# VH-VL binders against o04291r164to392, part 36

Target 1, 229 residues: o04291r164to392
Amino acid sequence: DANNPAGLLSIAEEALAEFLSKATGTAVDWVQMIGMKPGPDSIGIVAISRNCSGIAARACGLVSLEPMKVAEILKDRPSWLRDCRSVDTLSVIPAGNGGTIELIYTQMYAPTTLAAARDFWTLRYSTCLEDGSYVVCERSLTSATGGPTGPPSSNFVRAEMKPSGFLIRPCDGGGSILHIVDHVDLDAWSVPEVMRPLYESSKILAQKMTVAALRHVRQIAQETSGEVQ
Below, E stands for the ipSAE of ESMFold2; O stands for the ipSAE of OpenDDE; V2 stands for 0.75 times the mean of E and O plus 0.25 times the DockQ between their complexes.

## First folded at step 15 (VH-VL; framework fv_regdanvimab)

Design Q04 (at its last look DockQ between E and O 0.59; V2 from the best seeds 0.00; counts 0 for: pae E 3.2 > 2)
Fold by ESMFold2, look of step 15:
Structure Q04 (fold): chain C 229 residues (1-229), chain A 121 residues (1-121), chain B 110 residues (1-110)
Amino acid sequence: as target 1 above (229 residues)
Amino acid sequence: QITLKESGPTLVKPTQTLTLTCSFSGFSLSYPGMGVGWIRQPPGKALEWLALIDWDDDKYYSTSLKTRLTISKDTSKNQVVLTMTNMDPVDTATYYCARIYSDYMDWFDPWGQGTTVTVSS
Amino acid sequence: ELVLTQPPSVSAAPGQKVTISCSGSSSNIGRNYVSWYQQLPGTAPKLLIYDNNKRPSGIPDRFSGSKSGTSATLGITGLQTGDEADYYCGTWDYSLDAVVFGGGTELTVL
């Protein structure tokens, strides 16, 4: 059964473990993104890598919102990801541990007319850790991973999301420490060589996704602080 | 096939301004992910990085030469221009341009053939 | 200027193994990828190793790279007379906001 909840939970827990090793560890050889300078306007710490399969970006920053609110904001991907055309949740499955598994189809706008837009078929797993941290991680479902087959990819190139997501840790004084990992393979070899940097650059990934997410949450946190006082 | 070629004067006098042009083909700075850097090599000496410019117009310069260097691009012509003011005989070198990937600034491939510039009175 | 230190020269006989070191600091090699370049006599430099230990297409596997702490090493096995060249390490320095190269190492094959 392609929709077997136990099989999907196994995929979800493996994705969670791999995500956490990237978010808080050195499973990926991270280097600081060039052009990031400390200062009053600093968004946080941003790192990138191409010494991995695909391309990857990671960010870490402080946000004056509680973890559940941060997760709620970031799960609404079209609200902060400019190139996101649509996010359709096709299935929601309660995990046997209080978490939630979602099967998600995402379509992206193409940055150029010379290559087809990408889409994603993913499993997204949301759960709360014992220390009160909230985690939202996501990875592609393929024939290699198992799980149900996604929608047809007419006029899209099916891209791969490797275990990615958000780790949102509560702070003692309130607010959260937000860790973000974006790790993707956009099938860069399917585009002409002169355009491959659009699909192979971890810096572009960071600018368009990872940093954008962190900025969005921080902007909302400032607006809600002004509203409540 | 990606190629780069340096052009400009081969002889300048002390105090003059050197302007070098890197003309390239097989890639463009209209799209994200690439850049062009300049490196020089005095006769019998080591490589010395001078400057680089990437697709989003971020510019970086050698710390010791920063006040003398200006880098710019003309994306429509596939050209990058380096200007170096107040030339001195110690600036005699072969000047190379090379393509970079902008993510890490950690390597250059390919390089132009280089142009030798002599600074003498 | 002398941000990355390499030995000025190394030599070995054909068929032997040689290593070339590149010593830096926590602001460069300690925090970034390292590249290596080969410069044959009278030619422009050519990329030999990128991302510490990866080879571009066309570079034989007898060339290898590694990094430990603030130092990097280029290894060449099965040394050939065609390997006579100058070798340079390079990386980004986050303190200087600049590309830095080593001073170069001249390899002589006896």
Scores: ipSAE 0.388, ipTM 0.750, lowest interface PAE 3.2, mean pLDDT 87
Fold by OpenDDE, look of step 15:
Structure Q04 (fold): chain C 229 residues (1-229), chain A 121 residues (1-121), chain B 110 residues (1-110)
Amino acid sequence: as target 1 above (229 residues)
Amino acid sequence: QITLKESGPTLVKPTQTLTLTCSFSGFSLSYPGMGVGWIRQPPGKALEWLALIDWDDDKYYSTSLKTRLTISKDTSKNQVVLTMTNMDPVDTATYYCARIYSDYMDWFDPWGQGTTVTVSS
Amino acid sequence: ELVLTQPPSVSAAPGQKVTISCSGSSSNIGRNYVSWYQQLPGTAPKLLIYDNNKRPSGIPDRFSGSKSGTSATLGITGLQTGDEADYYCGTWDYSLDAVVFGGGTELTVL
């Protein structure tokens, strides 16, 4: 419902605040993921969550691309997220402050044939911060949060995206510092017990989504630099 | 109920290779987040971590013993095997296997009862 | 070479409170959760505390854990003779990429 832009903006602002508190703060109890060794081949710093609702992962790394370019790349989830089946942007709304609100329906593939695939109905907010950083944050729209009702789907289980997204800070020497937060509740309770670990592992989330995003954008950055040389 | 049991030789000669097997039940290494670690304890001494393997087949080793250790899993048999080469009398200890929550690697629960390995000529 | 430091021994009378410290660094306790293990004489270690302050099922509330900075503390109230055991702290060390244990603390009930 694009008829209530003020309401959507309020949701967006709340999402932004919460996302930022996760991206660079301790709103979520982050613990560095094991096995991510520093070195020339290091993807960055990856952390996973404990004691939060659902599962969560965070990553931070350098990318040799401008913030806007990074955002464009990462917004195209089907290009880098293997489990992403489809992304439909149902509405695009100017936020009035230079930002953009998008209402997005996302379908995911199921990690197992024994469970229904998950879908998301989310609000994505893109905006530039005072310090020049570019932020893309996203959260589910539910009856509790308000906003328009998403498309029904009998073949999917509606999962919840907690405030997630990308914080992209420009670097003085060029490029960007990229912070990624993925925080989702995949409704593991609805899955057979033996399969629940697939839906309750922050490590899996980090590997399949958070690190995948970072690797993808870095790969694009390398390809771009190689073409210029 | 989760159980782990260590098996292998209780007597090893110096320079020989020790092979220990951890047989477990009540959980599977096919499940995300699960792992199995090996810890030893010399008589009257502190616990010493040796190695662990998780559901994702990630392997970790003690830095000081890395060159001597190999850990592997057989998910179908619910077994984890640890090999330690070039055994020395100093390696005499009780060897434990234990379940670990592999996402964070922060606790072992439960533990096997342990098997005592003596290295002697 | 121990990465986590514990007092070698502590003692108290029945009914009293004891604390066992575990000192680490920014690469281990400062970055991850701490676990504590109880090892009764002649037995395998048993998980006592995980995630700094959580008790597994079956562990009485007399046992408590806390963490501050790069140190952790195990507290035992209402000390019982059955509490006489060795206690170990443990966590992951990111610099070593390894699980690390303390040197153990022998608790004697007087």
Scores: ipSAE 0.605, ipTM 0.850, lowest interface PAE 1.3, mean pLDDT 93
ESMFold2 (binder alone), look of step 15: mean pLDDT 92; pTM 0.944

Design Q05 (at its last look DockQ between E and O 0.64; V2 from the best seeds 0.00; counts 0 for: pae E 3.4 > 2)
Fold by OpenDDE, look of step 17:
Structure Q05 (fold): chain C 229 residues (1-229), chain A 121 residues (1-121), chain B 110 residues (1-110)
Amino acid sequence: as target 1 above (229 residues)
Amino acid sequence: QITLKESGPTLVKPTQTLTLTCSFSGFSLSYPGMGVGWIRQPPGKALEWLALIDWDDDKYYSTSLKTRLTISKDTSKNQVVLTMTNMDPVDTATYYCARIYSDYLDWFDPWGQGTTVTVSS
Amino acid sequence: ELVLTQPPSVSAAPGQKVTISCSGSSSNIGKNYVSWYQQLPGTAPKLLIYDNNKRPSGIPDRFSGSKSGTSATLGITGLQTGDEADYYCGTWDYSLDAVVFGGGTELTVL
C-alpha cells in the first residue's frame, strides 16, 4: 500500500533527519552569501550551497511570532512565493506522534517561456520536537524513496525537492528563531543552455524563495505587532 | 571561449582619474552567478584586489581604495568599467580584469592579459 | 595590505615535491573556499585550484590543494622547470567584504 502510514512515517522521519542536518549542520556545504551580512539591519543570515546536488539556500532569522503561526504562514507558499502557481494537498495523514504528513502537488511558473514549468510531488512532515521547536520538512517522493506516485503532467517537468523546510524554535522572550532550507533539483539539463543559469543559481533560489519567505513572515509579524522587524 | 581584455590609458598624470574598460566575450553579466573583478599588481609585488561587480549589479570595493573606486557594467556591450580617482605614482601597476563566478564558486577565471598603467608627471 | 600569509619563496629540484602554505583567519579561509593561482613570469595569473582542492580543466594532477581550519596548502609533485612561477592563494574575507590574496610565493626550480 503506497499510502501505508508506517511507510510514509519512515520517509518523513528520514526527511526530518536530513533536513535538520542541513538546517543547523553541515550536511550541505553552506557558504555565507556574499553581500548579505548579518546585523541589526539585515534580514538574517543567508547561505548558499556549494558542491551539492541541485541548488540550495539556507537562511536564519528572528521572527516576532510564535512557531505555529510562523509555520502556518510559510505553509501557504502561494501567498509569498511569486513563482508558485498552485499547491494542492492530496492527502493528510496523522503520523500518530502528533505530527502530520501531507502529500502535496506543487506547480511552479516557469522563469522563462523557453522552458517547461516545473512541478513537485512531495511529502511534507510537520511535527513538534522535544525541545519545543516546530518543524515542517518536505521532500519529493520518488521511486527511490518509496511512497505514492504523484499525478502525471504533460505540461510540467517534474523537479525534485531534497529535504527542505523550516525549523522554528521558540525564544524565551517571545518570538521564534527561524531556520529555512531550500534544496531543489530543477533538472537544469533539460533546459536550453542559455537558460540554465536560471536553474543552477543558488543565489537566485535564495533571493526568490528563501529570503522571500523570511521577509514575508517578518512582514506579517510587523503588521500584526505594529513593530518594525 | 571566454576572453577578457583590458583597455584604457597606459599613462596617467598624478591626481587624474584612471578609467579602464574590460571587454569580455563568451559570457554575459546577465547570467546569474557571473561577475567581473579588477585586480592590480605593482611591479614586483603581489596581487591586489580592487573591485567586483556581478550580474545582480552588486558592487564590492577594496576597503582601502573604496573612496577612489567606481565600478559599473554595460551588459549590452559586455563591458565593465573601473574608474579610479586621484591617481598617484604608487598606483603604477598592471591592471587585470577577470571573470568571477560569484554564486556557487568565487574564483577568478579566466584573466585578461592585463594593461600596464604608469602614473607619472 | 595582505590578509593571507604565504612564504615568500620555496625551492626544490626537478621531480621533487613542494608545498606552499597560505595562512588566514576565521573570517576568510575559515569561512570560504580557497583558490590558487599560478603566475608565470610576464604573464597574467591562471587559476590553478578552486574550492580548496579542485583542479580546473587542463591542470595536471601534480597540483593539489587542501584546507584545514584557517590555513590552506598547495602541493606540487613531480616538479618541473615550467612550474617556476609565483603562486597566490585567494579567498573572500567576510569581515572586510573583499577578495583577499596572499603575498605570493616565488617557486624556484633548482
Scores: ipSAE 0.648, ipTM 0.861, lowest interface PAE 1.1, mean pLDDT 94
Fold by ESMFold2, look of step 15:
Structure Q05 (fold): chain C 229 residues (1-229), chain A 121 residues (1-121), chain B 110 residues (1-110)
Amino acid sequence: as target 1 above (229 residues)
Amino acid sequence: QITLKESGPTLVKPTQTLTLTCSFSGFSLSYPGMGVGWIRQPPGKALEWLALIDWDDDKYYSTSLKTRLTISKDTSKNQVVLTMTNMDPVDTATYYCARIYSDYLDWFDPWGQGTTVTVSS
Amino acid sequence: ELVLTQPPSVSAAPGQKVTISCSGSSSNIGKNYVSWYQQLPGTAPKLLIYDNNKRPSGIPDRFSGSKSGTSATLGITGLQTGDEADYYCGTWDYSLDAVVFGGGTELTVL
């Protein structure tokens, strides 16, 4: 909790391990998303989950920005995630290995007026790996995980973020390979039946969040390259 | 509970345009998650997928028939319409519409009864 | 000619087990899940199996499915004369951006 940095680091390290197994492995049963082909204007490779707990999406693409810059951009969710209402960092804790732990409260707009908006109470862990890759991973804090109690959700339905995030690998000659995983449980049972697919579709998650993040960073990279020249 | 029914002409002449309507109940394309596809079956032959449209108005067509097909929906009427141009006697078949889930596009349930279209010479 | 190939026919006696194969490629069965359909004479197809091995409500557990590599298999145990039908496999092909079906297998119960 607030005075237990070792406990928070334990949660962070477990989240990192689980995130990496999804980002670079087969911990989720990934199926290629239909309509996402390699090509001249392709953003990268996009996959969605099949038969997993919650819903998940993964993307992998090239970005002409250095890893730290990519991380800075993507941490600012309100700047690129259309449904993100606010992100509030309530606590920042150094991890003791050059990494950083953040306790974050996020509020989302509802995609429909028929259901309450979702919020998240999460631990976000940023660190550098031995190969020079930078990682930002995140997961919900719950009574099962331990850690501090988050803000009350009196006007929101508290959703769960399962280990998710960004793996940003440096490329020879500059730029990065960006891996994104979004894995959430949006509490679809609390939504009227007619609207539940908005909360249970991995393809909708990919379109609204995972693909949007990759497109945003690639757009900034194009503007930055032109600006420097 | 969920039903689909095909309607349209049962006899067309070569070169004419065929228009088929799928009327369905028990689900809606006004809300996310679903789509409707068209499949045909010539007498004594295998199933052949033609086209599909989802709730988000994404459309997919058979590669071999793409230039002859148009699919559209009228969400308020719970209808999906397929148009096939330049009909030929080889297009004689039973035409089915069926519901599909939009995320994976790899299975149909349920199917309509089908309507048989004969293209005369 | 067909993207997915099935044997044209299989047969067995009542009470026996049959299997029906469906062979595809890395662009379809190798990347995606397989569905199976039963078509009784003179009727529309009916879904038997989705997601490789799941049964819709009302399909008895003597129908089963599996997938390995680029091939899928439908199994029918406790064969009944009412099972005489054509059986089709289907999936999405990522190279064609299309739904693809097998050529069908005629099951005869002797």
Scores: ipSAE 0.564, ipTM 0.816, lowest interface PAE 2.0, mean pLDDT 89
ESMFold2 (binder alone), look of step 15: mean pLDDT 92; pTM 0.943
OpenDDE, look of step 15: ipSAE 0.632; ipTM 0.856
ESMFold2, look of step 17: ipSAE 0.382; ipTM 0.738
ESMFold2 (binder alone), look of step 17: mean pLDDT 91; pTM 0.942

Design Q06 (at its last look DockQ between E and O 0.42; V2 from the best seeds 0.00; counts 0 for: pae E 3.6 > 2)
Fold by ESMFold2, look of step 15:
Structure Q06 (fold): chain C 229 residues (1-229), chain A 121 residues (1-121), chain B 110 residues (1-110)
Amino acid sequence: as target 1 above (229 residues)
Amino acid sequence: QITLKESGPTLVKPTQTLTLTCSFSGFSLSYPGMGVGWIRQPPGKALEWLALIDWDDDKYYSTSLKTRLTISKDTSKNQVVLTMTNMDPVDTATYYCARIYDDYMDWFDPWGQGTTVTVSS
Amino acid sequence: ELVLTQPPSVSAAPGQKVTISCSGSSSNIGKNYVSWYQQLPGTAPKLLIYDNNKRPSGIPDRFSGSKSGTSATLGITGLQTGDEADYYCGTWDYSLDAVVFGGGTELTVL
């Protein structure tokens, strides 16, 4: 059975543990990103990883929205990820511990016509932590992880998402502290050498995904404040 | 295979402006992820970083020399140019250019062979 | 003045092991990865170690690197006469917003 809840919960809880160790710990050897240009708003701490499998980026920042609202916005990946071509949620499964497991197929646009576009087959796990934080973490399902086989990748190169996601901690006086981790392997060696930086750059990953997500939720927070009358 | 080659004058007089060109092949600055840096080495002395420029036209300069340095690129020619004003005998050195990665502006591979510039009157 | 400090020279007999230290600060080695370069006499520097402990293709495993706190170390085992060279460490300094190199270490094999 493709939807074995006990097996999927095990995968989800392992992904959560790995994500948290990256987001708030030193499981990945993070260095501060060099060369980040000033944006219209001050964004939080942005770091990238060297010396890990694949490429990784993280950001941390304050947002003036409640944790559940932040999660709602960020789970709508097409609204903030410009390269997102499509997102299909194929299954939604209650985790039995109050969380939710989703099986998701995502297709991305390619940044160049010289390489095939990437797709992802992932498990996304949403739950509340004991301290009141809300977490949304995600990882690819592969033969190594177990779980159901995803849609065939006929016209795409199947990329791997390593445990990634959003940790959203409530602040004492309102608003949230948002931690974002993106950790992916885009199979850079399947593209011509001159194109590999587009697929191996942690800086590009941070700009296109990690910072984009934080910037998007902050923009909505400003628009929500402007709608109050 | 990636190669870089420095070119320019080998002898300059004090106060003149030095212009060096790095010509490279096997990579391009019209695509994300790459850059070129300049490093010099006075005779018998340590390496000294001068400047770098990346594909995104971000530029970084040595703190002590930044008022004398200008770095630029011509992506259609695969060239990076360094100019250094007000040359002094202390600037006598071998000048190298080297490739960098955009994410990792802190290490260089490969290096050019270097060009030796002597400053004397 | 130099931001990263290396011993000016080290020496050992063929077949022995040496280590070369590189001492920095919390604004450079403490926050960033370290690279090492070998410069044979009369030649351009060559990348030997990157990202603290990784070797480019063609560098034998008798060369190793490590980092602890604000210091980095290059290790060379099985010394050969061909290893006689100057060795430099390098990294990014976040306070200076610049690349910094050590002063270099001259390795002499007996």
Scores: ipSAE 0.357, ipTM 0.741, lowest interface PAE 3.6, mean pLDDT 87
Fold by OpenDDE, look of step 15:
Structure Q06 (fold): chain C 229 residues (1-229), chain A 121 residues (1-121), chain B 110 residues (1-110)
Amino acid sequence: as target 1 above (229 residues)
Amino acid sequence: QITLKESGPTLVKPTQTLTLTCSFSGFSLSYPGMGVGWIRQPPGKALEWLALIDWDDDKYYSTSLKTRLTISKDTSKNQVVLTMTNMDPVDTATYYCARIYDDYMDWFDPWGQGTTVTVSS
Amino acid sequence: ELVLTQPPSVSAAPGQKVTISCSGSSSNIGKNYVSWYQQLPGTAPKLLIYDNNKRPSGIPDRFSGSKSGTSATLGITGLQTGDEADYYCGTWDYSLDAVVFGGGTELTVL
């Protein structure tokens, strides 16, 4: 319901606050992912969560692109997220502070044929922070959070996206520091027991989504630099 | 009920290769988050981690023994195999396999009963 | 050689409380969860504590774990003769990319 911009803004602001507390804080119990060492040849720092609702992963890395470009690239999930079937932006609403609120419906492929595919109905908030950082945060709209009702789908199980997104900080020498948080509840309970581990693994989330995003944007950055040379 | 059992030779000559098999039940390495590790303990000494393999076929080795160790899994047989080359009397120990079932690989449960391997000419 | 440091031995009378320390660094205990194992004489190690302070099923509440900074502590209250064993702490070390154990602590019940 685009008729309640104030309400949507409130949701967006709450999502932003929670996201930031995850991206650079300890709102989630982050533990460095095993096998992902930081270093010059590493993709970045990757952590996964314990003791949170659902599954969660975080990554941090350098990208030789400006913040806005990084945001544009990452917003196009179908281009880098293998399991993303479709993304539909149903509404675009100016937030009044220079930010933008989008209502988005996302369909995912199922990781197994034994379970129904998941979809998301989310609010995505894009804004620039006081320090020049650009943030894209996203969370599910549910009856509990308020907001408009999303499209129904009998063929999908509605999953929940907890406050997730990208924090993109400009670097003095050029480029950006990119923080990624993915936090989702895929409703593992609705999946056969033998397949639940696929839906309860933060490592899998990190590999398929969080690291994939970082690799993709870095690849684009490299290609862009190569074209200029 | 989850169980692990170590099997292999109990006597190895110096310079020979040790091959140990961990047979387990009650879990599968096809499930995300699952893993199996090998730990040894010389008589009267502390536990020493050797290697582990997880469901994603990621392999990790002790730094000091990396060149001598190879770990592999056969998911269909519920087995993990550890090979250690160039055995020396100093490698005499009880060898354990144990399960890991989290993404952080920070603890083992349960453990096998262990198999004692003596390296002697 | 040992990445985690434990006292070699501790002792106390039945009914008393003992603590076993495990000292590590920022690359291991500082970054990951700590586990503790009990090894009774002539037996395989048994998981006693995981995730710093959680008890597996069957472990009595007399056993407790805590972590602060780069150190962990195992607490045992109401000490029993059956608690006489070796205790090991363990965790992942990110600098070594390896599981690391302490040197073990021998607990004697007086």
Scores: ipSAE 0.524, ipTM 0.822, lowest interface PAE 1.2, mean pLDDT 93
ESMFold2 (binder alone), look of step 15: mean pLDDT 92; pTM 0.943

